# VH-VL binders against Putative hydroxypyruvate isomerase (Gip): the designs that were tried, part 1

Every score and structure here is a prediction.

Target 1, 264 residues: Putative hydroxypyruvate isomerase (Gip), of Drosophila melanogaster (Fruit fly) (p36951)
Amino acid sequence: MALKFAANLNFLFTERATSIAERIRLAHQNGFRAVEIPYPEGETSDVVSAVKETGVVVSLVNLAFDKSDDQLRFGSTSVPGSEKLFRSQLDATIDFARQVNCGKIHLTAGLFKGGQESDYTKTYTANLKIAADSLRASKMIGVIEPINKYAVPGYYMNSYSKAAGILADVAADNIQLLADLYHLQHLHGNVSKTLEEYKALIGHFQIAQVPHRHEPDVSGELDYGFVFKALQEFGYDGWIGCEYKPKTTTVEGLGWVSKLGYTL
Below, numbering starts at 1 at the first letter of every chain, in headers, positions and changes, except where a header shows other numbers; antibody chains are not in Kabat numbers.
F, E and O are the ipSAE of ESMFold2-Fast, ESMFold2 and OpenDDE, as the mean of both directions, binder to target and target to binder. V2 is 0.75 times the mean of E and O plus 0.25 times the DockQ between their complexes.
[cut] marks letters that were taken out.
The coordinates of atoms that the task and the answers printed are left out; those that the model quotes come from them. Centres of patches stay.

## First folded at step 1 (VH-VL)

Design R08
Fold by OpenDDE, look of step 6:
Structure R08 (fold): chain C 264 residues (1-264), chain A 126 residues (1-126), chain B 107 residues (1-107)
Amino acid sequence: as target 1 above (264 residues)
Amino acid sequence: EVQLVQSGAEVKKPGSSVKVSCKASGGTFSDYAIGWVRQAPGQGLEWMGGIIPYFGTADYAQKFQGRVTITADESTTTAYMELSGLTSDDTAVYYCAREANEFWSGYYSTHDFDSWGQGTTVTVSS
Amino acid sequence: EIVLTQSPDFQSVTPKEKVTITCRASQSIGSELHWYQQKPDQPPKLLIKYASQSFSGVPSRFSGSGSGTDFTLTINGLEAEDAGTYYCHQSYSLPYTFGPGTKVDIK
């Protein structure tokens, strides 16, 4: 099974392109067939046009978020009292995703800023259930992602076991786990066994080297030659998000694809 | 109105593969989904998967995952369904159908199959 | 997956009689339920989309109703040409699924 890679445009092609639409075109020019994007606040039409122009697949869209709020900029899904906002953001994201035929939405959890974590859990679970229904109606999948504290301090969803528990409570087959190997390594290590343990829940993969979050072929904790083979054996046939910080420039770093024996 | 014309009947041995084509004409191709539905003799309809040609990515029913490949060629407005590892259970009439899904509208999509091919009979026998 | 059931499996009807076919979904699918007619050696034809919307060219004697889990296809005054098998189909979520079909014969 050939692995498929998508350019995460939060991280890639950001050197000269300020708009997501421009980054989509850049990704396409450099051979990417798919992209992951944040919610394109203020530029949805441009992004739609860019997608149509290039023909790239939008493999993942992050939930719309409030940039003006330090807590909510990382998502509202778990934040008590932000249920209405979440629903609004969800609807907006679904509407956009539909326009670009994106079937997968990252339901960002938000930050735990204090109080009772159980309240966040309750809110998160409830909102994910709502999301499940809405996404199902749109033939979409929602994914939740455990994120390590070094990347996002205070992020509510910060554990694979926690994620598994939440998903069990949500009990919706269209709410799945996003396994970012960068975060997985920081959080738990033991990548192979962890992937095996949570295999049934995983619906999306993202990659970056550890600990500096650069390209897979950069020296680090993970042997991506091995990891990619493991993913092939895993049987994952979706797009793998390249969510790494280019060590130098995006284009200069893309040599890892061929170096490791793969193609975009 | 869109017309879908499928390739001719196939007789296959167990373990072999079959690739059925579906040529679309008379309408837009890229922005609509093409689905594949099969029907075993005397049985009901079974959705196998579908593709939006513009994006080139297909969805599959779990039952056929790993055994079916759905593709589309925009230049020829033709969709394909390839099924491997054929057994007698795969003997059926295979239909392509257009799903009235205009994803670019951004408001809503219809998901009914408003146009159907004539069907392709695939017989798997030793 | 969403399972659709139909009732009855078969019915033989005298011309001009009313025919009622029921489709039930294993979960709520809103109005994303469609009806097809299939005659022998022919592909299915769309009759009703989204529970109650008649497809273009479909005779007025065909109507659909329902939402959520229970849906009904009604033929008000069956014609001889209406003999065939009727399938419900959900597009609420992948994988798409069909009902088992209801065969309607003319007496």
Scores: ipSAE 0.000, ipTM 0.460, lowest interface PAE 12.2, mean pLDDT 92
Fold by OpenDDE, look of step 3:
Structure R08 (fold): chain C 264 residues (1-264), chain A 126 residues (1-126), chain B 107 residues (1-107)
Amino acid sequence: as target 1 above (264 residues)
Amino acid sequence: EVQLVQSGAEVKKPGSSVKVSCKASGGTFSDYAIGWVRQAPGQGLEWMGGIIPYFGTADYAQKFQGRVTITADESTTTAYMELSGLTSDDTAVYYCAREANEFWSGYYSTHDFDSWGQGTTVTVSS
Amino acid sequence: EIVLTQSPDFQSVTPKEKVTITCRASQSIGSELHWYQQKPDQPPKLLIKYASQSFSGVPSRFSGSGSGTDFTLTINGLEAEDAGTYYCHQSYSLPYTFGPGTKVDIK
């Protein structure tokens, strides 16, 4: 089974592009057939146009977020008292996703900045249930991502076991786990066994080398020759997000694809 | 509190090179980007490039590509900016500044300069 | 590259008056806009980050607003110490760029 790769445009093509729309065009020019994007605040129409122009697949869209608040800039989904905001962000994201025919939304959790973690868990679970219903109506799925503390200190969703527990409580087939192998390695290591353990929950993959978060073929903790074979055996037929920082430039680094025996 | 201390003023001949240092103290060094911004006399601010010490890779403005080299030494928490092929147009105050970045989060990289060096005056004259 | 413009270029203001400085981006940059104050012979200082967030230690008379392409820095009640040049800055994409600056003098 051939692996499919999507350009994460928070990380790729940022050195040359002035907008998400331009990044989409750059990604397309360089052979990508799919892209992952943040919610394009203030750029929705341009992004829609770029997607139509290029024909790239939008494989993942992050939930709309509020950068004006230090706690909420990483998501509102788990933050007690921000339920209304979350709903509005969800609706906005769904509306946009529909316009670009994206069927997968990353439901960002937000930061734990004090109080009782149980309150965040309660809020997160409740909001994910709401999201499940809304997304189902739009034939979409939501994904949650464990993120390591070195990347995002205080991020609420910081454990695969925590994610599994929450998903169990949510009990919705269309809310699944995003496995970013960079974060997984930092959080737990033991990548192969962890993927096996949580296989039934995983609905999306992203990749970067560890520890420097560069291309897969850069020297690091993960052997991506092995990892990609494992993903093939895993049976994952979705787009794999390339969420890495280019060691030099995005274009110069894309040699990893052919080097490791794959194609975009 | 984070402090950035730059090397002293430089007087250079056209065609020569200058290397300015920026010593960081009072905070983390590796996880934050160090940017370089220059300001010609009576002019505005111009971003030249930056480096994230942890990654060891630098970004450059196209204007300076091939002529500027930005490096960082984590062991001494010092960043460097070397500019070659100097002309009178390079006469300016050169600042280093710490950038808050969020690349680890998978969100847009944020690069507000929350701390600045005192500046290094570079004068290029015959 | 993203081009930032500012208006006005220069203001001479009486103390305690309201000062408004605008910054416009050539394309949408969301909230990735920051404001700096620079006094003579000093490096710039961060005032506002992400369009509207006050930086630590910044007096409450300074505020920022806007999103997308249009941004505003407001000084409610100018103090003598506020004389200087104000710059907007975008961190949306490389290369990072600054506005041309707005010089504020005290009458």
Scores: ipSAE 0.012, ipTM 0.532, lowest interface PAE 7.3, mean pLDDT 92
Fold by ESMFold2, look of step 6:
Structure R08 (fold): chain C 264 residues (1-264), chain A 126 residues (1-126), chain B 107 residues (1-107)
Amino acid sequence: as target 1 above (264 residues)
Amino acid sequence: EVQLVQSGAEVKKPGSSVKVSCKASGGTFSDYAIGWVRQAPGQGLEWMGGIIPYFGTADYAQKFQGRVTITADESTTTAYMELSGLTSDDTAVYYCAREANEFWSGYYSTHDFDSWGQGTTVTVSS
Amino acid sequence: EIVLTQSPDFQSVTPKEKVTITCRASQSIGSELHWYQQKPDQPPKLLIKYASQSFSGVPSRFSGSGSGTDFTLTINGLEAEDAGTYYCHQSYSLPYTFGPGTKVDIK
């Protein structure tokens, strides 16, 4: 089955556009049928309008977070003492996701900044159980993403083994794993076996080439021709997030889609 | 902390050009943008344009389109602004400023100017 | 391009009083509005980013609020060193623009 690609708007169309709404319009103009976006704090109305105007699918929304707080700038889900904030952020993100018909929320973990890691794990697991209930009521899923230390130093969720253990403890079918192949290669490697090992848990994919985080077709550690065929055999029918730094410009770099045998 | 150090003051004749440099140190030069802002005596701040050095392309305010060229050299971590066809109305202090673009983190970005150069005074007199 | 206006153009204020400066955008810019302070013969200094987020090292007497088209910078308890000119700046869309400035003097 054919693969479907979404533009991640923290990375793509950043050459000229400063707002998420503007990046949505640029993605649509350049052939994308879907996008991934952060919670658009302060822009929600403009983003809802841009989605309606273009008809793009919003395939993933990141949980709202506090950009200005050292520990919470990458999410609150694991952070002890921020449970009320997490609930407020989750509610706001679900409300926005409904307005754009988005069924997936990335429950960003936050930073470990000291104290006991076991307290973070307890908070994370408890908050994910609460999120599972809220998301199920809205017919949504939550995803958690292991992220490598070079991209986000100190990020709590930094291991596929840890993610799997936590998902087992949460025991909710609507809390799933986000497999970002850029991070997966840095954290684990052995991509084909790793995808097979975690198959039952994975609910979303993101791509970039390793090590420089450029387009899938640049020279690097991952053969995306092979990997995409593996994803087709995997039976994945969702959107694949294109979360890479354009080597030149977003549009000049889109040649990989056709080159690898796909369409937007 | 990011430091921006600009080239020294210049006195120019009408009709000539000026090229101001902005040497950046600290942070990763490819991960942020450099803007240029001028201020005529007794006047407010006026954005002229900017560049994201990683992409090497610049955007300009319409008022300066065709007269200003903004470039960046990643190897020397230096941005440049060149303004041509100078008149007395171009007498001003020219600042470079850094925009901390954390958008490569995958979750957010900021576009405020959090670091500024010391300014370069350009005086155009006949 | 997005036009920013500021009010008032100038004010002279007794120390320890509250100062309120407004900035209005010609279209909605969400929260992508930033405030700068400029003292004579110095480059501007960032005070408030994204409408309400205090920049590192900025005294707590400075605060910002607003979204959409209407924004406010508040100085609660003006100090002598706060004399200067205050600018708003939008980063919602290129080209970036600044407000015309509000000069604040101490009486």
Scores: ipSAE 0.148, ipTM 0.637, lowest interface PAE 5.7, mean pLDDT 89

Design R08
Fold by ESMFold2, look of step 2:
Structure R08 (fold): chain C 264 residues (1-264), chain A 126 residues (1-126), chain B 107 residues (1-107)
Amino acid sequence: as target 1 above (264 residues)
Amino acid sequence: EVQLVQSGAEVKKPGSSVKVSCKASGGTFSDYAIGWVRQAPGQGLEWMGGIIPYFGTADYAQKFQGRVTITADESTTTAYMELSGLTSDDTAVYYCAREANEFWSGYYSTHDFDSWGQGTTVTVSS
Amino acid sequence: EIVLTQSPDFQSVTPKEKVTITCRASQSIGSELHWYQQKPDQPPKLLIKYASQSFSGVPSRFSGSGSGTDFTLTINGLEAEDAGTYYCHQSYSLPYTFGPGTKVDIK
């Protein structure tokens, strides 16, 4: 079945637009039928309106962030002592996701900034169990993403084997793996076998070219012609997040879709 | 970390133009935006416009649209603001400022100004 | 465009007292409101970002609060070096705008 692409609005349409609502309208105007968005703190009403106006699918929402703390800017899920904050952020994010009919939340892990890694793993596992229950009640899925150190130094969730071990301990079928091919290549490589190895755990995909995180068709380490065929054979029927840094502009860079044999 | 150093003071006649430079050092020039803010004597701060050097796209406040041109040169890590058709009302200190957050972070972008140039005084008189 | 207003225009305050400055936006801007301090003949300096996040190196006596349309900058225990003009700035939507400023003097 044909692949479906969503615009990640932390990255795409960032040339001028500062609000998520405006980026949603730009994505729609340029052929995207789906988007990925951060929790739109302070804009929820405008974003709900933009989603209704355009009819775009919201394929993924990131967990609400604590902008007042440098450790928590990349999530709270793993951070010891964050349990009450995490529950508040999760509740707010679920409430918003329901308003835009989004069934998938990225449970961003946060930064390791000292102390014992085992305390982070304990916190992370406990918070994911709490998330599993809340998300199931809303018929939603949570995803966790291994992120490479060159993109986010100190990010707690930084390996596929760690993620798999934690998912086994959480033992919930609605907490799944986000496989971002950009990070996957940095952290693991051997994309086709790695996708097969983690197939049962993967619930979401994102793409960018390696190493500079541009469009799939620029020069780089991954042959996206091959990779996209592998994703089709994988049997994934969800949205694939386009989480890349436009080399020029978002719109000028969309030629890869047609060039590689796909449509938005 | 980022330091912004602006060109020196200028005295101009009505009807002429001024071009102020803003040299950035200490960071990656292409990863953020540069804004331009002016302040007339005894007055408040007024945003004129800004540029994202990576994209080369500039935005302008309506008051200055058609009179101001903002550009950036990545090879010299320098932003420029040119204001034309000067009048005595344009006498002011002109600041460049860096917008603080990298666009590519996991949270939505914000545009607080965490680093400011020293200011360039432009005096328009005849 | 989003208009910011500030109150009061001017405040003369005894050292160690509390200073409260308000900023009101013409529409909801979430938490996209930032506060700057400007001392005479100097560039502005960032104090508070995202309505309530203290910028690095800013004394703890400075705090911010609010969301939506109503925002407050508080100086709890004014010191002599705090004299200057305080501006709010919205980054929610282009064009960016500043409030008209609040001048704070030591009495």
Scores: ipSAE 0.210, ipTM 0.649, lowest interface PAE 4.9, mean pLDDT 89

## First folded at step 3 (VH-VL)

Design N06c
Fold by OpenDDE, look of step 5:
Structure N06c (fold): chain C 264 residues (1-264), chain A 121 residues (1-121), chain B 107 residues (1-107)
Amino acid sequence: as target 1 above (264 residues)
Amino acid sequence: QVQLQESGPGLVKPSQTLSLTCTVSGGSISSGDYYWSWIRQPPGKGLEWIGYIYYSGSTDYNPSLKSRVTMSVDTSKNQFSLKVNSVTAADTAVYYCARGYSSRWYKFDYWGQGTLVTVSS
Amino acid sequence: EIVMTQSPATLSLSPGERATLSCRASQSVSSYLAWYQQKPGQAPRLLIYGASNRATGIPARFSGSGSGTDFTLTISSLEPEDFAVYYCQQRSNWPLTFGGGTKAEIK
């Protein structure tokens, strides 16, 4: 089974393009057939136009967020007291995702800024249940992502076991796990066994080398030749998000695709 | 305020294609906030959702009719249309176009007056 | 699809009386439930959305309640213009589905 790769436009094609719409065009020009994007606040129409123009698949959209708040800029889903905001963000994200035919939303958890973690867990679980219902109605799935503290200090969702527990409590088949191998390695290591353990929960993959989060073929802790083969054996037929920081430029770094024996 | 109006032939022969158009006035269809929908009601019976179309052209159809239904949108004319292929007597109904408001709580807030389409030889 | 069942099929009451209409879903629809009123020769009119939210312009005598699988539309005191057919509709899952309707008629 051939692997499919999507350009994460939070990281790729950011050297010169400031708008998500322009990055979509750049991704398309460089051979990408799919893209992952943040919620395009202020430029939803432009992004819709760019998607239509290029024909690229939007494989993942991040939940709308509040960039003006230090805690909420990484999501509101787990933040106690932000339930109303979360619901509005969810609705906006679903509406946009529908316009670009995206069926997968990353439900960003937000930051733990103190208090009782159990309150965050309670809020997170409740909001994910709400999300499950809304997403079901829209024929979409939501994904949650464990993120390491080096990338996002204080991120609430910071372990696979925590994620599994939350998903068990949510008990909705359309809320699944986003396995970013960069984060997985930083958090737990033991990539193969961890993937095996959580296989049934995983609904999306993202990649970057460790520890510096560059291209897969850059020297690092992960052998992506082996990892990609494992993903093929895994049977994952979705888009794999290329969420890495280009070591030099996005275009110069894209040689990893052919080097490792794949195509965009 | 927003108004919807159905138009098209009231009589269609079996095996032919039913074609209707909904004209929207008092507001633009070029908004991602709305599911422009078709709903039908056979005489003396309940309501059946046929499908929706967005201003962008994205569609979703009732599985019961999917194989025979096609919707289109013309933003320049502020219209959207319904086609049902290979009609039978079972497709005789009052057909409504409606605006579905996109929110957590889905609602059809504006309806056309409906148009009767009779399938008969 | 989610099957919506309304009861009773017909409700015979007099003006001024309280009307209670039931709608049951074959599976949970959370609060994604709307109610519509339809008079003869007219299109349906939105009454309630989100199970309990009254639409703009709808009189206070109309109220909706319930969640999950069981829902109720209540008309606290029937007015002559309230005698019509009422439909519930779910949007928890696609395709959207309606109940079979309850006809409120004059006794």
Scores: ipSAE 0.000, ipTM 0.490, lowest interface PAE 11.6, mean pLDDT 94
Fold by ESMFold2, look of step 5:
Structure N06c (fold): chain C 264 residues (1-264), chain A 121 residues (1-121), chain B 107 residues (1-107)
Amino acid sequence: as target 1 above (264 residues)
Amino acid sequence: QVQLQESGPGLVKPSQTLSLTCTVSGGSISSGDYYWSWIRQPPGKGLEWIGYIYYSGSTDYNPSLKSRVTMSVDTSKNQFSLKVNSVTAADTAVYYCARGYSSRWYKFDYWGQGTLVTVSS
Amino acid sequence: EIVMTQSPATLSLSPGERATLSCRASQSVSSYLAWYQQKPGQAPRLLIYGASNRATGIPARFSGSGSGTDFTLTISSLEPEDFAVYYCQQRSNWPLTFGGGTKAEIK
């Protein structure tokens, strides 16, 4: 089973363009058939047009969130008192995702900034149950991502064990785990065993090399030749998000695809 | 350059319905990027949030007013509207329309100039 | 609903002085707090959001601080155009509520 790679446009082509719509065009021009994007606040119509123009698949959209608020700049899903805001953000994101035929939304957790962690867990679980119903009505799934402290200090969802426990409490088959191999190595290690442990929960993958978050083929902690073969055996049929910092430029850094035996 | 402008009658009789319209220019109301709000201020007093509407027609209202308030959107005219039923003198206020982003609609970055509505016989 | 209490009701100060405006929430609003300025005959203008972030175009003399229940707007050196009414607003819980305002006036 061939692996399918999507360009994460928070990371790739950022040296060439500031708008998401232009990054979509650049990704298409450089061989990507799919992209991952944030909710494109302020340019939703331009992004819809760029998707129609290029025919790219939008494999994942991040939940709309308030990037300018210190509490909410990494999401609202876990943040106590944010329930109405979360619902508003979810509605807007589903509306956009439908327009671009995207079936996956990353339900970004937000920051733990003090108070009782149990209140965050309670809020998170309740909001994920609400999201499960809304997403199912739109034939979509939601994903949650454990993120390491070096990338996002204070991020609430910071453990695979916590994620698994919460998913069990939510008890919805359309709320699944996003396994970013960069974060997985920082949080857990033992990648092959960890992937097997969480296999039933995983609904999306992202990649970057550890520790500097560059292309998969640079020297580092993960042997992506081995890891990609493990992902093929995993049976994952979706898109793999290329969420890495180009060591030089995006295009100069794409050699890893053919070097490791794959095509875009 | 987005601008918001309130319009409607300045005088409404008690027990009747107050109806206001906000016209948006320099931007589109049909965008998924924004939520559209009404906020009022009695003369010489503070501000009260009334509610918001999304271009799809989705709304949320202040619970203190919810039983008497409806909002609507007309995307073809680039307008959104407020109705307040069964008004009393307590509904006398300057009424503002305001814009917020869909991810942060609680932040009102553009406001209309306001229109005074007096409830009197 | 969350009651927002502002103090003092009026500040009588001269240009060049430091102004300190207080806003207290009846329960924690974390950092979900905004400040607005309103001049006579005008709509409110957003100054501060997220308790401490200045909105676009707002001069550096305006700063916000606090979290939980106690918040402060500081104007480091008052300019003549800063004499206005200031409102705080919470967005932690439904419904959105504003404080009663603090009027900054000359002398």
Scores: ipSAE 0.017, ipTM 0.564, lowest interface PAE 7.6, mean pLDDT 90

